# Designs tried in a protein design chat: VHH binders against Protein KTI12 homolog (KTI12). Part 40

Target 1, 302 residues: Protein KTI12 homolog (KTI12), of Arabidopsis thaliana (Mouse-ear cress) (q9lmh0)
Amino acid sequence: MALVVICGQPCSGKSIAAVTLAETLKESETKQSVRIIDEASFHLDRNQNYANMPAEKNLRGKLRSDVDRSVSTGEIVIVDSLNSIKGYRYELWCIARAAGIRYCVVYCDVDEAHCRQWNKERSDRGEDGYDDGIFEDLVRRFEKPERRNRWDSPLFELYPSREVIDKSSPVILEAVTYLTKTVDSKTQDVRILQPSIATQAARFSEANSLYELDRATQEIINAIVEQQSLGAAISRVTLGNELPPIEICRPIGLPELRRLRRTFVKLMGQSSLSGPPLPTDADSAKRRFVDYLNREFGGNNA
Below, E stands for the ipSAE of ESMFold2; O stands for the ipSAE of OpenDDE; V2 stands for 0.75 times the mean of E and O plus 0.25 times the DockQ between their complexes.

## First folded at step 18 (VHH; framework vhh_gefurulimab)

Design p2 (from n7 with Y101F; at its last look DockQ between E and O 0.21; V2 from the best seeds 0.00; counts 0 for: placed apart)
Fold by OpenDDE, look of step 18:
Structure p2 (fold): chain B 302 residues (1-302), chain A 121 residues (1-121)
Amino acid sequence: as target 1 above (302 residues)
Amino acid sequence: EVQLVESGGGLVKPGGSLRLSCAASGFTFSDHGAYWFRQAPGKEREFVSGISSGGYTTYADSVKGRFTISRDNAKNSLYLQMNSLRAEDTAVYYCAKDSEFSDAWYDFEHWGQGTLVTVSS
């Protein structure tokens, strides 16, 4: 069981890499079952998928959901997409970690000029090329994977502009070896991501600290909305589970609550990339969010 | 039109200080979370600091105790005070705000060209 994240600039040969890797794995001694999750499976045009932020978010959500469902099947799952956003790769890493499976990134390292040329050639052939504006935006926003990052490791780098990517490619073979290698007590080079909780049920509940953060904060928002709906101007929102109350000096609308939540999740998420890990339990996440809200509401009164 | 314009970058010696500014137009900065990112040559963009509308701040571990994020609501501006600068702080610095289009924790809106900070002896 493994999750492979393909990463690269638009038109960097990612699909060729994905297919080559899949075929090589299937032909390996272990005859691994492999599933490729790609954008094409959703029957969306490239330009539609990346036309705007909402469309891109939707695509990422679909891919992530499919990955989450697939990592428990015992197959090697290959995510063939741009996977250009560092935070998104982190989410995929979290999924792999929660599932207790092997994880790696395959990076198609191609310079922008070659990618641009290949995009043009594709368009000229009547194939699915990116519009110029979209292409340039994607290139600009691309976050190159780095070996130092846990969500980018281990990193296998291909150079499609310099070499033919096929089953005999050394890097492909290295990736296959990594993915099929039997892990024993002496194996130090294979990173098996261990879930924090031993039980399967617990794995799902704690599977993603980010997910828990989202859930916890949403529950708090719901509680605030509910209590405010029950009557007259409340000065305090009482929460269960030994959480401190939220001090409110005025009614808080849902749009404002959503905005506050958005900012909180961004701050917590980004900080967790280099700082302390996110809370692993819902109560801790709730408590942090409540503290944040009290600060936000108190600060506006100053 | 929404715009973010970074300034204040330059050459500084190790141990030196620099203050970056980000001027916002087309929206009210105080209504949104605001952030500083940086990208070193050949490296990925990384989070530096963020500040909420209410003044809640976070920092990357690499800059904690050295950098301070703040805002001036009257000037609709974001600042990054950088002290005790190190060679590894060399990067193009960008300011950003919360995305109106995505709630994903990794989605931000950037409109600036960034400002280059070079820390060298």
Scores: ipSAE 0.869, ipTM 0.968, lowest interface PAE 0.5, mean pLDDT 90
Fold by ESMFold2, look of step 18:
Structure p2 (fold): chain B 302 residues (1-302), chain A 121 residues (1-121)
Amino acid sequence: as target 1 above (302 residues)
Amino acid sequence: EVQLVESGGGLVKPGGSLRLSCAASGFTFSDHGAYWFRQAPGKEREFVSGISSGGYTTYADSVKGRFTISRDNAKNSLYLQMNSLRAEDTAVYYCAKDSEFSDAWYDFEHWGQGTLVTVSS
């Protein structure tokens, strides 16, 4: 039994990778069946699923629920979606850990130009391509899997723009070998994940809120950078309706803004594991981050 | 080169207090958030408290109202004042700093070696 998370930019060949992996697994000498969980079952096109944050959150919730039900069936489960949010991949990893099964990420690493070209070709063929605005937003928000992170490991990297992905692909065969090895202490097989019910429960309840927090804080950072680029004498950054302004007394570079954002996201995310849930909407997340930034820019809070 | 060194652990009775310290070196401490985690035997490492470079703090629910995190950027030091200690607070306590190279919100690249806190009658 196993959970495989397919990850990649929009239009990066994820579905071909998922089908190829599934077919190669079915042809192996394994006794386990393979199931692909994808976005097609939700009766909406790609543009509806990714039109706004509530729609994306609903999609991720439904996919997560399907995954959670499927890992107890004895199948190898392949999740064929963007899986672009690192917090969501962590959540899927927690599901695998709670079920005591193997986990891996298969990453379709394709440059944005090829993804953009392939998206346009889908649209030109009358297929389900992304609208330009949605495509660019998804590309911007993509969080690349990293091999050093436990929830992105083991990581199997494919390059669909550079080579044909088929059953003979070395990376596909490597993934099949990992997924089909028997669990036997004498052969030193890859150990399955240990269950952690408390971790699973905490992470599921916060996954969509962590997405909102990540998106909202990045929007605020972008707005600060944009307004500073318009003039060197900005002492107040206005962020739109109903948000408090950010008062600054000096230019603040992107590296400092990134550090402040990362600290905030870590503080909020870690405290929410056992405490009050994070806000579920972008405006509340933005207000908390703005309040945080104003405290940080005001210096000493003694 | 980055070093985080915890101290101040020990044996204490339930209801007692301890103050943990973490000495930071090899990086610009004042630019980063700083965090306390703990690990009890047989359990995963869990978050205790964190503090931003400017002093914004968060706490795990299990320690709110009992523990206070603080920092002294001039001394490159992080502190945890632990009051009203309970048996379930028994753990090795670690300090940590932000990762520079990962967008993963659970990734804390550098850790101290830990200091043991035992709460027992």
Scores: ipSAE 0.575, ipTM 0.880, lowest interface PAE 1.5, mean pLDDT 78
ESMFold2 (binder alone), look of step 18: mean pLDDT 81; pTM 0.819

Design p3 (from n7 with K97R; at its last look DockQ between E and O 0.78; V2 from the best seeds 0.76)
Fold by ESMFold2, look of step 18:
Structure p3 (fold): chain B 302 residues (1-302), chain A 121 residues (1-121)
Amino acid sequence: as target 1 above (302 residues)
Amino acid sequence: EVQLVESGGGLVKPGGSLRLSCAASGFTFSDHGAYWFRQAPGKEREFVSGISSGGYTTYADSVKGRFTISRDNAKNSLYLQMNSLRAEDTAVYYCARDSEYSDAWYDFEHWGQGTLVTVSS
């Protein structure tokens, strides 16, 4: 049971890698059940999927939802998409950790010149190629997976422009071995392999910190809106046990609250990739957001 | 319509300083968070620093203590003061703003063309 994230530039051979890996897994000694989640399942072509930010958000949301539903089914799940945004790969990694399953990235490492050539060849054949503007934008925004990042490890690098990718490829076989290995109970710590209260809590705390931030901040926004609806003269919003109150000198509308939340979530998320971990519990996340809001509101010392 | 224009890049020796600017136009700058990213050749684009509408800041660990982000909402400008520059800081620096169309913490819009910072002896 595992989650495999295929990653690579547009037109880098990701689908060949995904199919090759899936076929090799199905033919392995253990005959694993394998599911490929790809963009074709959602009935949009690649230019529609990547035309603009709303379309990309929708595509990633659908893929992530399908992954989230699939990781508890006992299958090996292969996500065949660009998976070019490291924050998105981090979220997929969090799903795998929360489910207690193996995770890896298979990266089709092809230079942009070859990818551009292959995209042009697809378009010249009348196949599903990217429009030039979309292709160049995707290349520019691509965030290469790195072994040093927890959410990009283990990393299996393929070089489709340098070698044939098939069932005998050493990297494919390494990935299959990793994905199909069994744990010998006499030689490994059983607590690490089977959830315990302490082990389960540790895995879930890191994996869920981004989701706790999202939930906690939304709850605070809702509470502010609700309390303001009860009285125009409210100068303090009380948010529950042990949380600082929010000092409000003027009515604050939902659009402004949404913008403040959006910025906070982006600032905290980006910092988490290179610095201290995100808050691990709802109350810590709420306190951080409340402190942020008070600084945003109190910066003019009204 | 929306424009973000970076400036202030150049060649500097290790230990030196530079101040980057980003001029914003075509939108209400004060309603948005603003961010600096950088990309070295062959490397992934990485977060450098961000600042909220009201001045709350965060930094990547690699630049904390050396770089200072600031904004001037009256001038629609974002700044990055870079001190104690190292060879590893060599990159094209981009400014970006919050997306109005995606609440995902990793989505940003309206990247500028970038300004090159080279730190070399």
Scores: ipSAE 0.630, ipTM 0.902, lowest interface PAE 1.0, mean pLDDT 81
Fold by OpenDDE, look of step 18:
Structure p3 (fold): chain B 302 residues (1-302), chain A 121 residues (1-121)
Amino acid sequence: as target 1 above (302 residues)
Amino acid sequence: EVQLVESGGGLVKPGGSLRLSCAASGFTFSDHGAYWFRQAPGKEREFVSGISSGGYTTYADSVKGRFTISRDNAKNSLYLQMNSLRAEDTAVYYCARDSEYSDAWYDFEHWGQGTLVTVSS
């Protein structure tokens, strides 16, 4: 069981890498069952998927959901997409960790000029090429994977502009070896992502601290909205579960609450990449969000 | 048109200080979360600091205690006070805002062109 994240600039040969890896794994001694999750499976063209932020978000959601469902099947799952955002790769890593499976990243390292040329060639052939504006935006926003990052490791780098990517590719073979290697007590190079003991029992709900954060904060918002609906002039929202109350001096609209939540989740998420891990339990997440809200509401009165 | 413009970058010696500014136009910056990111040569972009509308702040571990993020609502601007600068702080620094369209913790909008900070002896 493993999750493989393909990463690369647009038109960097990711699909060839994914297919090559899949075929090599299937032909390996272990005859691994492999599933490729890609954009094509959703019947969306490239320009539609990346036309705007909502479309891209939707695509990422679909891919992530499919990955989440697939990692428990015992198959090697290969995510063939841009996977250009490090935060998104982090989420995929979290999924793998929660599932207790092996994880790696395959990076197709191609310079922008070659990618641009290949994109043009595809377009000229009537194939699925990116519009110029979309292409340039994607190139600009691309976050190259780094070995130092846990969500980018281990990192296998391919160079499709310099070498032919096939089953005999040393890097492909290395990746296959990593993915099929039997782990014993002496194996130090294979990172088996182990879920925390707490997450083993509740594989789905506790597995992703980010998910818990989202859920927890949403619950708080719902509680605020509900209590405000019950009375016109509430000065305090009581949440229960030994959470501190939220002090409000005015009715808070849902749009404002959503905005506050958005900012909080972004701040917490980004900080977690370099700092302490996010809370693993819902109550802790709720408490942090409540504290944040109290500060936000108090600060506006200053 | 919504725009963020960074300024204040330059060459500074290790241990020195620098203050970056980000001027917003086309929207009220105080209504949104604001962030500083940086990208060193050959490295990925990384989070530096963020500030909420109410002034709640977070920092990357690498800059905690050295950097301070602040905002001036009257000037519709974001600031990053950088003290005790190190060679590893060398990067192009970018300011960004909350995404209006995505609640994902890794989605941001209206990136500026960046300002280069070089820390060298």
Scores: ipSAE 0.868, ipTM 0.970, lowest interface PAE 0.5, mean pLDDT 90
ESMFold2 (binder alone), look of step 18: mean pLDDT 81; pTM 0.814

Design p4 (from n7 with S102A; at its last look DockQ between E and O 0.19; V2 from the best seeds 0.00; counts 0 for: pae E 2.5 > 2, placed apart)
Fold by OpenDDE, look of step 18:
Formats: sequence, C-alpha cells, structure tokens
Structure p4 (fold): chain B 302 residues (1-302), chain A 121 residues (1-121)
Amino acid sequence: as target 1 above (302 residues)
Amino acid sequence: EVQLVESGGGLVKPGGSLRLSCAASGFTFSDHGAYWFRQAPGKEREFVSGISSGGYTTYADSVKGRFTISRDNAKNSLYLQMNSLRAEDTAVYYCAKDSEYADAWYDFEHWGQGTLVTVSS
C-alpha cells in the first residue's frame, strides 16, 4: 500500500511519468495493483478546472476525496495532477500518514520554457492545452518540492526534457524499488507513515488534524449562529464541553464568522508547517478557536 | 483594483535590522487576514507571519522572536519588523491577504512584486 504524488509544472510530462510508473509496478515481481487518480477521470477541462480559485479548490477537493477513499484498498495510488501547492501535498501526506501507508513524491522537473513550448504544441495539435493566462498563473504559483519537507519525501526527480521516461529509466526503477521493497526491522530508508492512533476509527478522526480543525471550528460557528437565532441580543455564547464562553458585544453575522474562521484556519495551518503540530483532538481545536474569537471580538472594542 | 505593494527591502549585514512595508489599495486591509511570505532563490515560498483582523499573530519557527508583524489601519499598510537577520533570511518577501472566496488554508491572494532582502556580510 502506498500513495504516490506526481508533481510538476503544467505540461511537464506528469502523465507519462504516472503511466510509466504504474506499468512498471504492475510488471514488477510483486505485481502490485495500481490505481491512477487524475483530472481526466473527472471529465473536467483543464482550463475550466483552473479558471479561478473556486474551480481549483473544487478540483483539489475531488482528487483528495478520491485519494482518501482509495488509500485503504491496499493498492498503490498514484495522484496524477499538478499538485503544485505544498499545502496540498501536505494534505495528501496527512492522508497517507493516517492510513499508515508508504508515501513518496515523483517530481517532473522541467523548466518553464519547455513547458510553455509543450503547452503550445499541445494546443496546436488540438489537445487539451492551457490558456496562456492560466498557464502563466500556474507557473507562477508552482511550489517546487523539496527533499527537506516531510510531505515531499522521499523525492524522485525525473527530467523529461533531458531524457526519455520509460520503464528502464533509473529513477522509475528506483521509485518502484522503494514502493515494492519489503520492510523489515533493518530497513531504514523506507518511511512507513504511522498513524498516531492504533484504532481504525481513531485513525480517521485523528488522521487529518486539518480536517479536525475544520470540523471543530465549523461546529463552533454553528453553535454561535444557533444561539443568536434563539432571540434577544445575547452578550455571551455558552458552549458545551467545558469550553469558555464567547463574549459578544454585538450580533455577529455568518459572513463575518466565516471570515474569522478562514483566517484562523490559515494561520494555524501555515504555522503548523514549520511549528508545533495542529491539535489532534476536537476539544483542543475548539478551545483555540474560541480563544481566537474572544480576542477578535475584544480587539474590535478597543 | 486590489493592489499590494511591498517595499523596504535591501542589503543588510547579519545581525542587522530591516522593516518591510506593504501598502494596500482597493480594499481595507484591516478587514482581512494579512500575511508575509518569502521565497529564497531556488527554494519554495514559505510562510513567514500572519495577522488577523483583530491582531492575532503567528510566526514561522524560523523567525519567531526575531520578526514582528503589525499593521497600521490608518495607512492601510502591513509591516514586518525584521531583527537579528541571518543569511538564511535572504529572499524576496511578499505580502498577501485572505481571499474573498472560499479557499483552502494554503490559498492566498498575492498582488505585489515582492521586495528583495539580502543578508550578506
């Protein structure tokens, strides 16, 4: 069982890498079952998927959901997409970690000029090319994977502009070896991501601290909305589970609550990439969010 | 039109200090979360610091205790005070804000060209 994340600039040969890796794995001694998850499977146009932030978010959500469902099947799952955002790769890494499976990144390292040329050629052939504006935006926002990052490791680098990517490619073979290698007590080079909790149910709940954060904060928002709907101007929102109350000096609309939640999740998420891990339990997440809200509401009164 | 313009970058010696500014136009900065990112040559962009509308702040571990994020609502500006600068702080620094749309925790809106900070002896 493993999750392979393909990463690269638009038109960097990611699909060729994915297919080549899949075929090589299937032909390996272990005859691994392999599943490729890609954008094409969703019948979405490239330009539509990356037309704007909402569309891109939707695409990433679909891919992530499919990955989450697939990692428990015992197959090697290959995510063939741009996977250009390190935060997204982090999410995929979290999924792999929660599932207790092997994880790696395959990076198609191609310079922008070649990618641009290949995009143009694709368009000229009537294939699915990126519009110029979208292409340039994607190139600009691309976050190159780094070996030092846990969500980018181990990193296998391909150079499609310099070499033919096929089953005999040394890097492909190295990746296959990594993915099919039997892990024993002496194996130090294979990173098996261990879930923090032994039980399957607990694995799902703790598996994605980010998911828990989202859930916890949403529950708090719902509670605030509900209590405010019950009538008269409330000065305090009482929450269960030994959480401190939220002091409110004015009615808070849902748009504002959503904005506050968004900022909080961004701050917590980004900080967790280099700092302490996110809370692993819902109560801790709720408490942090409540504290944040009290500060936000109190600060506006100052 | 929404614009973010970074300034204040330059050459500084290790141990030195620098203050970056981000001037916002086309929106009210205080109504949004604001962030500093940086990108070193050949490296990925990384989070440096963020500040909420209410003044809640977070920092990357690498800059914690050395950098301070702040805002001036009257000037519609974001600042990054950088003290005890190190060679590894060399990067182009960008300011960003929350998206107006539903976005992920890793999605940000950047409109500036960034400002280069070079820490060298």
Scores: ipSAE 0.834, ipTM 0.964, lowest interface PAE 0.5, mean pLDDT 89
Fold by ESMFold2, look of step 18:
Formats: sequence, structure tokens, C-alpha cells
Structure p4 (fold): chain B 302 residues (1-302), chain A 121 residues (1-121)
Amino acid sequence: as target 1 above (302 residues)
Amino acid sequence: EVQLVESGGGLVKPGGSLRLSCAASGFTFSDHGAYWFRQAPGKEREFVSGISSGGYTTYADSVKGRFTISRDNAKNSLYLQMNSLRAEDTAVYYCAKDSEYADAWYDFEHWGQGTLVTVSS
């Protein structure tokens, strides 16, 4: 059995890919039961689901709960949603890992311009399109799956703007082959995940907050780099927006700033799983990161 | 070759203390955050404490005030001082470092083999 995560920008052809894959699997020699979990089963329109962070978090939670229930039934489960948050894809990977089933990502790789065009065409026809503000926010926050990440592999890439997606598509057939391979003790062609190798699962409710933390901290790093490039003698970085200044006694390079950011995000993410929740907004995230940097630069250690 | 080797585990009575060590090699320890996790029988591995390269620390609520994380960058070593131990602290304790290539906050690709801590009468 298996868990398939469909991933892509809004209006990138994900539902066509999901249906095509499901139909091809149902017609395969193994004839495994296939279930698609999608947003339509929750009877909320797409603009309500993505109107704000709490609504989006609630949607992801409902989808995750359905996935969790479905993977224990022995069928192939296809999750047809944006699945744009890397932390959320990690959570889905952990569910597959705990259930000991195959996992893969099918990515609909479509450029922003085509996605925007298709969204407008759907809205012009009176169909379920995204409002412009919501669409642009979702595009901005999309985290592309990467083969180097264990939770984004195996990765099957489709190009709906360049090719017809149907049952004869080579990538669809490759995914079907992967998902329907028999387990053979002699060949071990597919790694079935085991629960004991899981170390941490990001809760669905915290994945979006961690995304905002990630973006907010990157903005601070960019501002530091920009202000240092304006003058070699900068000892105080002013960030505006009621944020405290960052006191720097020496030039700080981008590699060091990125290491500091990665450590901060990991420390906050890990502690929030068993302690205080993460900041729910970008301004709070920025303030905490600025406070952290000032401690790191000021030598708070004895 | 990245190596993380834990030591200092053992049997201790409730209310007692232990100090865990983790020896790091094969990478520039001072450039990375370092972390303690634990896994009790039948449970998922859970975060215990973490420390930045510059000494900023965080703790899981369940251990805050009782455990102290520290590091010695000159010795490439990470420590966990565990005081006021309770039966629920019984677990295999692991040290971990940040992954090099993934930006995911939840990904730790290098782990030690673990050291067992048993808290019982």
C-alpha cells in the first residue's frame, strides 16, 4: 500500500494528475484500491480555506487526519491539495513511515505565469478560482520539493504546461510501476518505511508557523547584509517596524548569518513541540530572532 | 566521517543526577547547533534540549529547570547535566547535529548510537 502526495502551485493541474494516476492504478494488474483525499470533501470553498493562516492550518489538519485514518486500510492514498509547505510534506512522510508503507511525491511543475493564467481563466468561467490576493500569497509561500530531501523522494515530476497528462504519460507509468512493485525478499526494490526510524513529526498546526518563522528570519538576514554593504563601519543595524536594532561589533558574513538562522529555527521548532507554541505572526518571529542575534553577538555566555 | 558518541548513561535512583557527554568528530563542531533527544520504550524520539554555536539554549518543558545543556567547542563536546531525575526520564538519550544540505528545521541526519538512562528504585 502507499501514500502519494500531489504537490504544485495553485492551478498547476494537480487534480488532473491525481485522477489520471488513480485511474491508471485501478486499471493496473494488481488492481489495488485507490482513494483520493482532496479539499472538496470538506465542503468549504477554496478562498475560505486559504483566507488566513488559521483557516489554512485547519484545512491541513483535516487533510492530515483523513490521511492518517486512510493509510491503515491497505489502499493507495493520494493527497490532492497544494502540499506546498515542506514541513507539512515531512509530516505526511512521517505518517507513511509510521504505517510502514511506500511514499512518493508527484510534483506538477508549472511556471507562475501559466498558473496565473489558468487561475484567471477559471475565475472568468465562474469556476473555483483563487482571489488574486490569496493566489499571490500562495505562490509566494510555495516550497518546491527537492530530491535531496528524504521526504520529497522519490520525486515524480510532471509538466502540465508542456505535455498532455494521461494514462500513457511516461512519468505516470513510472509512478504506477513504483507504487505497484511487489515486495521481494531477494530484490528489495522498494524501501518500505518503518516507524522506529522516525525521530520527530512536525505537527500540522505548527508547520505554517515554522514557515513564517523561516521567511521572517530570512528577511532579517537580508536586511543585515544590505546595511553592511552600505558601509564597512556599521555597528548598528536598524530594521524599522518597531523592531529593536541589532548591535554588531564586527562584520558578519552571509555564511555565518545562515548558520545562525538555521540553528535558531531548529531550536524554536523543536522546543515548540513540547513547550510554548511558536509565534503566530511574522512580527513576533522577527523580534525573537533579533533578540537571539543580539545575544549571539553580545557574548551572553560566561 | 561524522561521528557522535554518547556516554555517561546508567542506573540511578529517583532524585539522583547523571551527566551525559557527546564527543563529536568529522565536522566543525563550533559551526553547528547541537541537540539532545531521548526515546522511551514504545514511544517516539522526543526533543530534550538544544544549544546554539554561541550558547543559546532551549529545553523541552518536561526537563526545564532540571536539565542543563552545555558545550565545549575546544573539546568538540556536548553535555547534558540531568538533576532531580524521575522515572519518566528513563530512555535512550541521543545527541544530534544539524543537517548540512537541508533547510528543514526538523531534519537531523546525524545521530549518535545513544546511551541508556534508567531511573528506578
Scores: ipSAE 0.381, ipTM 0.803, lowest interface PAE 2.5, mean pLDDT 79
ESMFold2 (binder alone), look of step 18: mean pLDDT 81; pTM 0.814

Design p5 (from n7 with H110V; at its last read DockQ between E and O 0.29; V2 from the best seeds 0.64)
Fold by ESMFold2, fold request of step 19:
Structure p5 (fold): chain B 302 residues (1-302), chain A 121 residues (1-121)
Amino acid sequence: as target 1 above (302 residues)
Amino acid sequence: EVQLVESGGGLVKPGGSLRLSCAASGFTFSDHGAYWFRQAPGKEREFVSGISSGGYTTYADSVKGRFTISRDNAKNSLYLQMNSLRAEDTAVYYCAKDSEYSDAWYDFEVWGQGTLVTVSS
């Protein structure tokens, strides 16, 4: 059981890499089935999928849900999409960690000029190429995987513009070896001690900390809206659970609350990649968000 | 249209300082978080610092204590004061704002053109 994330610029040969890897795995001695999750199953062309941020969010959500369902089935799952956003790769890595399965990234490293030419050729053949504006935006926003990041490791780099990618490619064979190796007490190089309960709890907390942040902040927003609807005059929202009250001098609408929440989640998520870990439980996440809101409302008492 | 324009990059010696600016237009700047990212040659784009509409700040560990993010909502401007610069700070620096269409912690809207900072002896 494993999760493989294919990554690369638009039109960089990702699907060829995915198919090659899958075929090589099927020819190995493994008895696990191999499944490719791709964008084609959603019946939208790629320009619709990438037309704007809501469309991209919808596509990523559908792919993530399919991955979630697939990692517990005993398959080797290959995700064939751009996977160009570092944070999204991080979320896929968290899914693999929570499921206790192997994870790796296969990166199709192709220069922008070749990708642009291949996109043009696809469009000229009447195939599902990217519109120029969408293509250039995707290229500009691409976040290259780095093997020093936990969520991009192990990293298997392919160069589709320099060589034919096939079953004999050394990098493909290295990936297959990694994905099919057996943890065995007979060899020290692959022996892994079973984690203690404390170690296991820490891994689960790290994997779910972004989810807890998202849930906790939404619960606070909902509580604020609910309490404002109950009061005739409101200057304080009490939340229970040993949380400090939120002091407000005016009604706060849901659009403003959503904007404040978005900023908080982005600030905490981004800083946590290289800094202090996120809160590991709902109450800690709620306290951090309440403190933030009170700071943001600090000029609202007049 | 929504625009972010970075400026202030240049060549500096190790230990030197630079101040980056980002001029925002086409949206209510004071309603949004604002962020600095950077991308070194051959490396991934990485978070540098962010600031909420009300002034709450966070920093990547690699720059904490050396860089200071600030904003002037009246001028629709975001700033990054970079002190004690190191060779490892060499990168193109970009500013970004919250996406109005996604609450995901990794989704940002409208990246600026970037401004190059080179730190070399």
Scores: ipSAE 0.648, ipTM 0.913, lowest interface PAE 1.0, mean pLDDT 82
Fold by OpenDDE, last read:
Structure p5 (fold): chain B 302 residues (1-302), chain A 121 residues (1-121)
Amino acid sequence: as target 1 above (302 residues)
Amino acid sequence: EVQLVESGGGLVKPGGSLRLSCAASGFTFSDHGAYWFRQAPGKEREFVSGISSGGYTTYADSVKGRFTISRDNAKNSLYLQMNSLRAEDTAVYYCAKDSEYSDAWYDFEVWGQGTLVTVSS
């Protein structure tokens, strides 16, 4: 069982890589069951998918949901999409970790000029090319995977502009080896850390930390809204569970609360990529958010 | 038109200091979370620091204790004070704000052209 994340610029040969890898895996000695999750499976045009941020978010959500459902099936799951966002790859990594399966990234490393050319050629052939504006935006926002990142590792790099990607490609074979190699207890290299129960718990907690953060913060917002609805001038929101109260000097509207939550989640999420892990439990997440809110509301009085 | 314009980059020696500025136009910067990112040549973009509307700040571990993010609401500007600069801090630095279109923790809006910081002996 494994999750493979395909990553690359638009029109960088990701689909070829995905299919090649899948076929090679199927033909391997272990006859692995392989599933490719791609954008086409959602019957959406690539230009529609990336037309705007909401559309892109929707796509990512669909892909993620499908991955979540698929990682427990015992199959090797290949996510064939841009997967250009570092944070999104992190989320996929978390899913793999939570599921206790292998994870790797296959990166199609192609320069922008070649990608642009290939996009044009596709369009000229009547194939699904990206619109120019969308293409350039995607290129600009692309976050190249790095081996130093846990959510980008191990990293298998392909160079479709320089080499033909096929079943005999050394990098493909290397990826297959990684994905099919039985973790012999002695081979230190496959850090399949048999999660000690503690490690499993920790891994599970980390994998769900973002989810818990979202849930926790939403619950707090709901509580605030609910309490404010009960009384005209609430100066304090009591949350229970030994959480500090939220001091409110004025009624706080839902739009403002949503804005505050959004910022908080972004700050916490981004920091977690290079810093301390996110809270592993809901109460801790709530506490942090409450503290944040109190600071946000108190700062306007100085 | 919503714009962010970064400035203040330049060449500095290791151990030196630099202050970056980000000027916002077309929107009220104080209503949004603001962020600094950087991208070194051949590397991925990385989070440097963020600040909430109320002044809550976070930092990447690599810059913690050395960098300070701040904002001036009156000037509709964001700042990054960089002290004890290192060679590894060499990058194009970008300013960004919260996305109005996505609540995803990795979605941001309005990337300026960036400002180049080069730390070299």
Scores: ipSAE 0.877, ipTM 0.967, lowest interface PAE 0.5, mean pLDDT 90
ESMFold2, look of step 18: ipSAE 0.636; ipTM 0.907
ESMFold2 (binder alone), look of step 18: mean pLDDT 80; pTM 0.805
OpenDDE, look of step 18: ipSAE 0.866; ipTM 0.968
ESMFold2, fold request of step 19: ipSAE 0.648, 0.629; ipTM 0.911, 0.905
ESMFold2 (binder alone), fold request of step 19: mean pLDDT 80, 80, 81; pTM 0.801, 0.801, 0.806
OpenDDE, fold request of step 19: ipSAE 0.876, 0.861, 0.876; ipTM 0.966, 0.967, 0.967
ESMFold2, last read: ipSAE 0.637, 0.632, 0.647; ipTM 0.904, 0.899, 0.905
ESMFold2 (binder alone), last read: mean pLDDT 81, 80, 80; pTM 0.808, 0.803, 0.805
OpenDDE, last read: ipSAE 0.872, 0.855; ipTM 0.966, 0.965

